VHH binders against Citrate synthase (ctsA). Designs and how they scored, part 21

Target 1, 373 residues: Citrate synthase (ctsA), of Heyndrickxia coagulans (Weizmannia coagulans) (p27660)
Amino acid sequence: MVNTNQFIPGLEGVIASETKISFLDTVNSEIVIKGYDLLALSKTKGYLDIVHLLLEGTIPNEAEKQHLEETLKQEYDVPDEIIQVLSLLPKTAHPMDALRTGVSVLASFDTELLNREHSTNLKRAYQLLGKIPNIVANSYHILHSEEPVQPLQDLSYSANFLYMITGKKPTELEEKIFDRSLVLYSEHELPNSTFTARVIASTLSDLYGALTGAVASLKGHLHGGANEAVMEMLQDAQTVEGFKHLLHDKLSKKEKIMGFGHRVYMKKMDPRAAMMKEALKELSAVNGDDLLLQMCEAGEQIMREEKGLFPNLDYYAAPVYWKLGIPIPLYTPIFFSSRTVGLCAHVMEQHENNRIFRPRVLYTGARNLRVED
Short names: E, the ipSAE of ESMFold2; O, the ipSAE of OpenDDE; V2, 0.75 times the mean of E and O plus 0.25 times the DockQ between their complexes.

## First folded at step 4 (VHH)

Design x36 (from e21 with G50R; framework vhh_etentamig_d1; at its last look DockQ between E and O 0.01; V2 from the best seeds 0.00; counts 0 for: pae E 19.3 > 2, unsure alone 62.2 < 65, off the site)
Fold by ESMFold2-Fast, scan of step 4:
Structure x36 (fold): chain B 373 residues (1-373), chain A 124 residues (1-124)
Amino acid sequence: as target 1 above (373 residues)
Amino acid sequence: EVQLLESGGGLVQPGGSLRLSCAASGFTFSSYAMSWVRQAPGKGPEWVSRISGSGGSTYYADSVKGRFTISRDNSKNTLYLQMNSLRAEDTAVYYCATEYRVWSPGKTYSFDYRGQGTLVTVSS
């Protein structure tokens, strides 16, 4: 029999790699990060705890966390040449394209680029973790003809990231919620961007190249663009009734509605989305304005009843980021910034036990055509 | 200061017609959706109709569909409600309303502006 039964479209369900980093346990509805439940981690641990766990292998003690924070603060500076390159982009440039450009250019400043030893890659991971938030926040300001916002030494990693974006020191609640969102976006087994990073890394290419490819992947509207689309829909709708009308109109035209559905959580809400929904409730309670929450709950009900579809993380992250003062075009760049730690862990794991990805195809085209003189 | 002033109410027989007007000032009228809300004696407020800022989209409560028509003239900052085939249950004070909304990152909020109302009485 011809090997036609070996073709799996989209590689859906195919086990493409071995990993100790993370696992999507669909049976127990658990996202496992280095042996820990991600949701449990998100309740008591911050983003730097996840960074240390993914890159160093353990949850840090206070001294290790302080050392990690100081290490990252030393990496916030971006070469002036990168700021100059970003300044050459047209003002209409997409923020994900600006981010991809910045990450790509970083490779040219690494004097040890061909060294893939664990210690050298770990140093690169910290450099990328420190510099990407600056590139994200300040490329946006540059594209809007605004002055770059410099990080402050007295703010935490997550508070600095939010500060560089908004120009305002976050409250304790805003910092906690933003930090939690970074934890929830940090790692998710083998989505398209992580697989892309591993594919690139499998050629023994560098960490910057792998992450550049991951940015390109995440820009795709079937992967990362959903968070921006969700907030745009909410802005267009303006009211609960307006959002119901907007959703019914899109459904009648057979349009796909962004923010719903997940390859793993096809019959239930993504548990990360549930955490961000709780964050939206907390932010709504503080200012006494639950409009976005009511709109999102109405949309959630309609999609469940009419399509059997449930919110993914992007659906509730979008209104949370809006309430935190974050411009819509930065939502996918923030997603990538969070995922940088997971991507670095995967690239390092790939380099340490490498085999190049070299798949085959099921050929369905013409055969035995003759070349004529 | 946002100001809304309704007019055109009065006493009408069942099956009759009335046209309500609302003169708006103090905001960029064409940028805001406008609504008609009514409150019948002894009842809570009931939303009747809504029109988008451009006038391109209109919405109606089931109780008034096919009988009422909302429209606006942005050049005159005026909202209208044409009420046909009036019934005793349409008896209410009719309010012109707009939601002042700020849709900016970190600053999304709304509050209702309503006029003084105009009384519509349908004899039964």
Scores: ipSAE 0.256, ipTM 0.654, lowest interface PAE 2.9, mean pLDDT 88
Fold by OpenDDE, look of step 5:
Structure x36 (fold): chain B 373 residues (1-373), chain A 124 residues (1-124)
Amino acid sequence: as target 1 above (373 residues)
Amino acid sequence: EVQLLESGGGLVQPGGSLRLSCAASGFTFSSYAMSWVRQAPGKGPEWVSRISGSGGSTYYADSVKGRFTISRDNSKNTLYLQMNSLRAEDTAVYYCATEYRVWSPGKTYSFDYRGQGTLVTVSS
């Protein structure tokens, strides 16, 4: 039992929220989403199924899924002002910063911003799910002095998202793999960004504010930066032997190696990572280029032998995204886009059953100081 | 078969106005963003303007901002370009184009389909 009178650094292990949304079952090694194991869902269900489950409480039938997709498609467009604001950013800005700004600006266009009713928040959630992919994709294009890409209504949700990023209609395989990645990133109980969103929401602040805070949280390299870091390591190494050398060097220096370790899956590879590894194999087979796969496998072996650590989702998602033609700076923004549905669900739940977060401190500073005349 | 038919081009004096139209058929018009592209003699294609499938978002090249307006009527499968304050440098063949595959860095926009074009000549 957590003693509320004791300081618990990082709130590790502290139960901070009551929720029906998500649970990390470390005993059974499950990620529970609305009563289902996310891994089990990921085998047969797509991102829109997860969206419906998290926001509507049920796995959709085909008609419901179609309606959902149509609803989202109607929300793809963003106000021109968003594009204008993004265009004012320095070209050196990171896409996560652009995303933070873009999400923040959207609040100003909501005519019912102060309405926190379930139906209104639900509508708002779908609006955000429709628009955030656009902001993610076009933030990159704008920052690189490229013309923004328009959404295509005839593509699936995931296909359109990937298209907006790459400017190319994805193959069926690419679409499938990308959609799977969105499923796997969609929800994860109460990580820092979700907690941040709930904290902000607990003031009865609006959903946009909560998501803006969540973007800021996820930007931190200890939270959302792992996928980018992995791909950067792979690029620096360039070869299998180079990657081995790089890892041994980092280990000798006691540097943290991103892409390894997981809270739920401590003794074996994250099943999500395994799924992405298979995706990497599939993509490698398309053109016969398996260099990244070989590198990743070598790294996996080294980390297992040297540290007893296993790959997490980010480790294999990174090279998959690379093969999909996704630029590295968009890895984290895509992660956020996927997580949007979970964040919305948490914020909605917080608004519906609200208690303001107001923790106390263990004060270790000076006392009884007085201003000397 | 996808068909795009541009019309409305002609000879105008500097400062004049023209309205271009593009009749689309052979595909679900509202499902696709549409663009106007122009090509002057001896020059490569230049992107002019873009509009989303729903018409909710519009974009313009810097060279035409404030002067040109893109719009669409999805019920009529028609794309429009209102061109005001025309300049000599606006002289070109104007094409209506679908945006199915749009992006190549540093390259002219690649469009899946475009029409035969309509000539706009701005001259005193």
Scores: ipSAE 0.000, ipTM 0.262, lowest interface PAE 14.3, mean pLDDT 91
Fold by ESMFold2, look of step 5:
Structure x36 (fold): chain B 373 residues (1-373), chain A 124 residues (1-124)
Amino acid sequence: as target 1 above (373 residues)
Amino acid sequence: EVQLLESGGGLVQPGGSLRLSCAASGFTFSSYAMSWVRQAPGKGPEWVSRISGSGGSTYYADSVKGRFTISRDNSKNTLYLQMNSLRAEDTAVYYCATEYRVWSPGKTYSFDYRGQGTLVTVSS
């Protein structure tokens, strides 16, 4: 074969898009969101502030935030047909498959599907932001033979999402912690799911189709589910000594251990993980049970000492979600729900300055075979 | 809809061996950890062993370590417990349990469903 620099397996290092949305700054150890440091934003801003920043271009003032809250509240409910379709799924269906189905069906209710103007796509983005939490929470309830939990008009966006999942109005602490997790997951440059969404958008296909593809990408073992995997390890281990044994066993077998390492924060704990660790401490103190915290601290020490690896966001977000009462199968769907705003921003950006993705191959197969008459 | 059916119990002499099976249906078996729990006559339930959904991690109560082996065949939706070097104190009804449909804040482990059980009697 021809030895050139044209073949880049997995597109590693390829700059595939221009974007004003986000950037993983490995030199300065920052995740940049529309020019701001995500960590700095997460200290004082909530998820709806991030939604406005990503979709409208600015951190909202008081009036703009109030308008955004009102807009999203109008979009919480899903068409009854969505509930009917989800009810037809086998009760063994995976929540990510239910989510993909629900997002895909939403396209059928859009009478302007071919219109890709900014204002129309922005309306779709708000519809998706309103409806996806309902689909996530209530597909789970349907699959478990539970009654759907309807959104409430007196709850904030994040409180309402958690309420629909658990059936219980969250405390102020629970709401604050969950909202912060949505901020921290909201946007991350060009992971496979975001790239997939831009590839679909580059054909001038619709926003729902792009997000449907993103759901499918995120379900892949090599992309999504790290926070689920962390919590599964903690469940398997059950005790501090059990978790130490589990980690040492995986290390002896040279297995990759989910929850550690990050492209930006390679030499220190992910600051987002540090925020979730503090959240875990707060939740543990409230309920008087710090077993998960002790387990995670032991694992952190082992991985630092044995591999020089540090917790990423998923490592501490997983036990936080457990303490919030969130079922493990919903961890990845919630991640997608948070990422919805970033995905919508990317699809809109792609539509507004588009070039179709048309890669080539390095052909290594047979040549000159002949078809017999 | 969820069904767990234990089998393989019986009368065995001390020092003997027995293999228990649990046929599972009504949920995605490979996605959930499974456990064996036993209950001796007149006593409360005692956890025996646990295996992860993939089968990659196993854990045992101290009372059975080195004598019992938990395994699963995800292609057959079946959980197993190989019991060796049986003792009189192993006499109990053995139940398999799944963590399917478990949802509770603050817990790291729970048994939501179990079968009808299979009786193991270790006696001369």
Scores: ipSAE 0.000, ipTM 0.140, lowest interface PAE 19.3, mean pLDDT 87
ESMFold2 (binder alone), look of step 5: mean pLDDT 77; pTM 0.781

Design x37 (from e21 with Y59W; framework vhh_etentamig_d1)
Fold by ESMFold2-Fast, scan of step 4:
Structure x37 (fold): chain B 373 residues (1-373), chain A 124 residues (1-124)
Amino acid sequence: as target 1 above (373 residues)
Amino acid sequence: EVQLLESGGGLVQPGGSLRLSCAASGFTFSSYAMSWVRQAPGKGPEWVSGISGSGGSTWYADSVKGRFTISRDNSKNTLYLQMNSLRAEDTAVYYCATEYRVWSPGKTYSFDYRGQGTLVTVSS
C-alpha cells in the first residue's frame, strides 16, 4: 500500500529550495532578478551590472563598476597547465566536455579550496567569471589545432570574450549585442543545471565541483543545446523555402522543434527573443544580408499558425551568434559562461543556509528473493 | 570548385518524354537544394522545378506541374528531371542550378552556379 501520490516525476512543480536570487513569475509574465524585472535591466544595464547585482546584492555605482571591471581583468588569464591539459584532449572531444575539464582542473590551483567563507567564495566567483571565457574560446581553438588567443586588457569583459572567440576586435554594435545576450542568459530560477549546482553545494563541496556538475547537466540536450540546434536547422535548410520544408517535415513526424515555447511566455514571443530579433535586424543591415532574418520570420509564422507556439530566446540568439562570427559548438559554452554568475550566486546562497538534499524512492523492484545454497 | 554537368537533352516529338540528368561535384550535394532552370530562344531564364537537399520536398512552376517530376540520388550526386507530355513551348536549354552558399560563422555569401546546359527541342 505505498502512497504513489507522493511521487512527483522530475520534481515538476515541486518547490525544492528557497531563494532571493530569481523568480519565474508566470502570473505577471516576468523574470525577476534580485527584485528587478530582467527586461527592464536589459534595456539600460550591461552584463557587469548583472554580475554586481547577483554577487554583491546591488546595481553598482560608477566606482563599484570600475572596481569590478579591474577585478575581472586580473582574472582573464588561465594557468598555462590548463592550456596544456586541453591540448592533451583528443581533437574529437565535445566542447562541453573540454569546458568541464577546464573548470574541474581550476579547482587544483585553489589554495583555499576547503574554505566556504562568503568572502573566499566571492573571490572564487570572480576568478571563474574571468577565466571561463578564456577556457571556452581557447578550448575550441586548441581542439581545431589553432593557437590560443590571448585576452586583451584594453577591451571590456564582453568585447574581450568575443575577441578571444573570433580573433577580431568587435565593433561597438557587436559588443553591445553580445553583452545584451549575456544579460539575457544570466539567470533563470531553478533549471536542472542550477539545481545540480545546489545539490552538489549542499554537501559543502567547492564552487568548482558545483559548476563542473552544472556543465555536465547543461550538456544534456533536454536542458542545453537548443540554440545550437536552431542554428543547425538554419544551416541545413540554407534557404527560406528549405526552412519552411524542414519545419513542415518535423511537424508531420511530430518531432519537437527547438527554439519555441517558454514557461513564462506561453502566449506570446519571449520579449528576450524580441530583443535578439532586433539585434539580428541591426546586424543584417550592416552587410545587407537578411537571409537568416527572413528564414527565422518564416519559421516564426509557421509555428504560430500551426502550433500556437512562439520563439524563445534561443531561436533568435542562435542566428545573432552566427552573425557575430561565433562557431555553433560554442553556443552552449557561451550560455554556460553567462549563467556562471547565477550559478555562483546559487552555490553561495546554498552554503550560507545549507541543508543536504537527501530524497527517498518509491521502490518498484523485486523483494525477498532467496539466495539458494 | 562547384561543377554541374547536364545531359539527356535532344529532339523529341510533341507528347513525348525525356529524362534529364545533372552530375554535381565540388560540394556536399545532399546539403543543397537544387533547381532546374530553362531558357527558351530569345527569352529570359525561367525557373522550372526545385528539390530540397533531402529530396523530401519538391516544387514546380505552374507551366510544368503534373507533367514534370524532379528527383535526386544523393548517393550518386545526381539530379534528375523526368519530362512527360512535352509541348513545343518546352523547347529550351535546360540548366541545373544551385545557390552555393559559403556558410561559415559571420559569413553567408551566395554564389549562383549553373551548368553549361542541355538542349531540349520539341518539334514535329
Scores: ipSAE 0.166, ipTM 0.581, lowest interface PAE 3.6, mean pLDDT 89

Design x38 (from e21 with G53Y S57T; framework vhh_etentamig_d1)
Fold by ESMFold2-Fast, scan of step 4:
Structure x38 (fold): chain B 373 residues (1-373), chain A 124 residues (1-124)
Amino acid sequence: as target 1 above (373 residues)
Amino acid sequence: EVQLLESGGGLVQPGGSLRLSCAASGFTFSSYAMSWVRQAPGKGPEWVSGISYSGGTTYYADSVKGRFTISRDNSKNTLYLQMNSLRAEDTAVYYCATEYRVWSPGKTYSFDYRGQGTLVTVSS
């Protein structure tokens, strides 16, 4: 037997951190957020309720929620220098690269950057939550040589985010659906981007650096971009028959089909996906256009029958975002914007009980090679 | 702007053949199903034939099944209708048609587009 530690590729299943933030309960099929079932929470609570729960520790009362809304409204504007930096990027730049650049530059405007006190990090988290939607929406407009859309103080957080993207004030239904999508993307234990943020935070680096690394992680096609890929497939297919043909063609070539499968929900549809499917039905009823719903249901049936695979959140979030007027390149940036609250909670928790991540390797290369004399 | 322009109509004897063409422009032709619709004098429009975006699936009205063949050339943005064993009852203006869907975020519209038509007269 060899006297070496067991190598676990990708750290799959390894317990890498302790957390009170969230838990993926595979036995009871629950996503636990600070002790609450996320699905139950999503039925009656909005994104700002999740923000208060993750950052302050409790579901807010009316006064606390109003104070949080006012706090975030003060943070909607970004420094003009950030707009200038974004305007220097080539027009072919990816929105995730623009977002990473904006978050990185934002650190340079923090006069207390070396302060790691909880209260200072909490204020920093609110600044990031307020400014990231603006960076996401207006980096897209800048890359398309369009005028930035200024935030409106009379709109809710989620309505304002959607407004900055589309230039149109959302309907009550559109606002409700978009807000719910932000709740469902807000936190999910320890995916690669959250782990990356904790790794960076473990060096006692700042919150902006941790989030910059998380953006870089989420840009990777094995982590992010699945929602964009789903909508690209639907757009390319155009019709129910076209989508069936596209899926059968990919399956015959043994290509991976995005929007299917989940580590936790391997034998059923992701419950978050089911909620977004319901949202797609509601949006489809508004104008009597259910084409995207029909296409998605046909694809769901094929994948269940041919591969025993089920939709994940990305599969149904993609056509919902399309119907809300959101351009495809913004889907992953919106995912990141939602997850910003979870990422901030994890970074702050890491700083409070820190230990630097320092793994070892199992060396499998050549040994004892002689340098020629 | 979506444009459909039919050609190939004319006068033909019963039992004869004609090939209709439809030149499409202003949309991504290869992404849309196409149809042929006809309207005989004094009658309402009648759907004749349909073809999927790829050309892999075709459909025919019972009145023309076995006599007409629909096809498309996506490289040339052109739809065809090969009409064989023509009958007096086939006399009509033939229209190229499509259900055009605008694929833009938040703005999904469906429009029925039809060309100017081409006259087919089957008589002795």
Scores: ipSAE 0.155, ipTM 0.576, lowest interface PAE 4.0, mean pLDDT 88

Design x40 (from m11 with D31R K58Y N61D; framework vhh_7b2m_4)
Fold by ESMFold2-Fast, scan of step 4:
Structure x40 (fold): chain B 373 residues (1-373), chain A 123 residues (1-123)
Amino acid sequence: as target 1 above (373 residues)
Amino acid sequence: EVQLVESGGGLVQAGGSLRLSCAASGFTFSRYAVGWYRQAPGKQRVVVASISSGGSTYYSDSVKGRFTISRDNAKNTVYLQMNSLKPEDTAVYYCATEYRVWSPGKTYSFDYWGQGTQVTVSS
């Protein structure tokens, strides 16, 4: 019996998978990561704590964290062949396409590519976590005809990532703020890119293939690029009055304004956005320039008063990344880099209790046509 | 390179009118506030009028009702229409904007001034 009312466009509200990794609790306004509140974790824990929690199942002690740091440091180097491949791309290449190319090529260097055992996938996850920051930072430098910046062994994971992007050793404050942004972007239940990774993983394809698909998904404007769009608006506006004018103009044309609204935090500012706003205040105080803070506060007021909408994480992460010296085209690649740990956790979970995704369609086309004699 | 070039100054009789123009180049003019300032002999430079990117205007008390500031974003120009001129309006008139250089991690503020244009009102 065919029930035409079973079609749910976009799978909106459909429970497509079971997971122990994360949960968007709309009732309690909480983002749950392996049983912990993400906001609580972000106040006391760093990105490597989240990596250990998502991949090993527990918050690390000091010895476990040191071992994880040393493991990742051994994975910072990228094969020379990958740098060569990136060097062959046209200078106009999209940063997300460069990232996708680098991740895809990594699969060809894995001698255990057919092995789906948990321990082998865990090793791959650490290899990807170590190498993706290098691919992100240095694909950008290569596309701009600049020399790759080599990682430094004496810097933390997050400090190394920022160093490879900027060419400058970050201050302790800059490192702390950047690390916290990686915590806040690390995992978010089942957005399109995570679902794409799980779909690919459901065929028992490799972790590199799943992440390549996730990069492709995140490149789409309906999923990724909101943080880049926010900073582009701020740069275009140039001043507080310019930003007020830009927002009123967009609102009069009924255009969507990026950086506002969230599935969990619909009637208040996303608490993760509030943390990035505090980071922006701290960075502004250090260099004596609060222009971006003033612009963002003016925009926050307009959107609250005119639309009843509140900032999401992207709204305040964007000016923070700008203050940290990060070029706009790298904001979505950095988001992907952070999310790599969550994506790896989801792919591994999918492989361990696998069922291939094989949906059906509601057919609305012609039937019973006859082939000519 | 940010440049502001004033024109339209001259000699006029009390009660007369002048229109000053400020031509801007080297930046996205429509996004910046622009102001008119004046400096009379032996006096400090003071603000006369300003116009925001959105068209909101400010006028000093001495010129309210007599001067009108406007902008033409298509021509990258700001205007100051000066009516009912008085001898005390005699000054060099300057166009100015605060320009910010936008580079990741570094935002530098620069005040850009035009060369000035002389306005002389005879009694």
Scores: ipSAE 0.221, ipTM 0.606, lowest interface PAE 3.0, mean pLDDT 89

Design x41 (from m11 with D31S S53R K58Y N61D; framework vhh_7b2m_4)
Fold by ESMFold2-Fast, scan of step 4:
Structure x41 (fold): chain B 373 residues (1-373), chain A 123 residues (1-123)
Amino acid sequence: as target 1 above (373 residues)
Amino acid sequence: EVQLVESGGGLVQAGGSLRLSCAASGFTFSSYAVGWYRQAPGKQRVVVASISRGGSTYYSDSVKGRFTISRDNAKNTVYLQMNSLKPEDTAVYYCATEYRVWSPGKTYSFDYWGQGTQVTVSS
C-alpha cells in the first residue's frame, strides 16, 4: 500500500536531484549560477562567458573566450540532410516542432554517439551550441519558403544568431541587448525541461535525445511559450487602452495572465525583467516609438494594483524581441537556444553521478476484471 | 490610402435627433475599432463613443442612454444615432480609427481622422 501522504502531485517542492550548476535562492532572492549571482554576471559578462562558466567551470580570460568563439564558429554548419528534412515539414508547422526534429536528427551524424565520457560530451555540447541557432533561424526561413541566411565570419555568436533570423546586421546596441537576453535565459535550476533532460540522461541516453525531450517539454503551454503569449496579447490589444481592456477581461474571468509572477521575486519585479524594460526604453528611444513600452507599463500597473503581481523576464523580453525584428514564433526557440548550455551542463552532471529515475504510482484504477473466453 | 468621411451633421432643435455616418476606405475596416469624438469651440477634443472590431461599445457618461454607436462591416461604415439632443452637444463630430503597423522591428501607430461634421443644437 502506498502512503498517500508521500504522493506529491507534480513533484511540487520535491528535491529530485543534487546539482552544483544553479540554485533558486528564495531566501536571498537570488538566482545562483555556479556560485555567482546571475544579475551580477548579466551586468558585465556576455553569453560566451556563461557558456564557459557552465561547461568549463570558470569565467574565461581573454584567450579562453577567443578560443571558445573560434570553436563555436567551426560548429555553425548543419548537415544538408537536416535542411532537407526540415523542408519536408508542413509550412504551418510550429518552429518548436522544427527545432525538435532538427535536434533529434543531429544524433544520427555523431560518430561517437555511445561515448559518455566528459570530454566527448563537452565536444558534443559545443556542436549543439553552434548548430541550434542555425536550425532555429533557418527552419523558420524554410517554413516561409525563404532562403537560409548564412552566418558571417566578422560577427559575434549572438550577433550571428540575430543576423540569421533578421537578415540584417545588428547594431552594437541590438547585439548587446540580444546577448544579455541569452545570459538571462541561460539557466534556472530544475524547470520541467531540465528535469526531463536529466530523466532521459539517467538512462545513459545521449545528449541529443535529452535535449530533444527538453524541446518537447518546453513546447508545452504550462512550461514554455510565455514570452510568445505576452507578445500575442500585446499584438491582439494593439493599443494602451486595448491592453488595459484585455487585462481587465482576463482578470474578471479569473484567467492566468502570462508574464507575471516568479518563484524567487515575489514582492518586486524580477530584476531580469527590469533589465529588459531598460532595453525596451533604449530601443524605443532609437526609433521614436514607445507604444509597446506604454502598453507594458500600463499592464504592469494594473497587475501590481489588482493582484500584487509583478513582471517576470518573459513580460519585457517579448517586446524587446519584437523591437529587435524577431518573429513571435521564434521566441521560445530562442529561449531554448539560450538554455542549451544549462541543459548540456545538467546532462553531463547527471552522467557523471548517475542514478536512473524509477518512481512508482498510486494505482486508482479497476482491478480483477474478468476476461471472456 | 486610409480615408474616413463623416456625414449627417446639421442644425437641429433641442430634443431632436441626428444620425451621423462615417464611411471608411483604404483599409480592412472590420479589423479595426472606430470611435466618435467631438470638439466644441475653445475646448479639447473628447471621446463620445467607440465600437470594437467585435462590436463591444463604449459611451461617455454625458451621452449614455441618448446616443447609440453601430457598425456595418459590409458597407465599411460606422454610425452614431443621436437622440434627445441638447445645446451642450453642439460640436464638430469626428470619426477616428487608430491605424497600426505591427511587424517585427516596425511597430508604430497613428490616428486617422475624418474632416469632421458640424452638429448644432439650438433652442
Scores: ipSAE 0.259, ipTM 0.649, lowest interface PAE 2.5, mean pLDDT 89

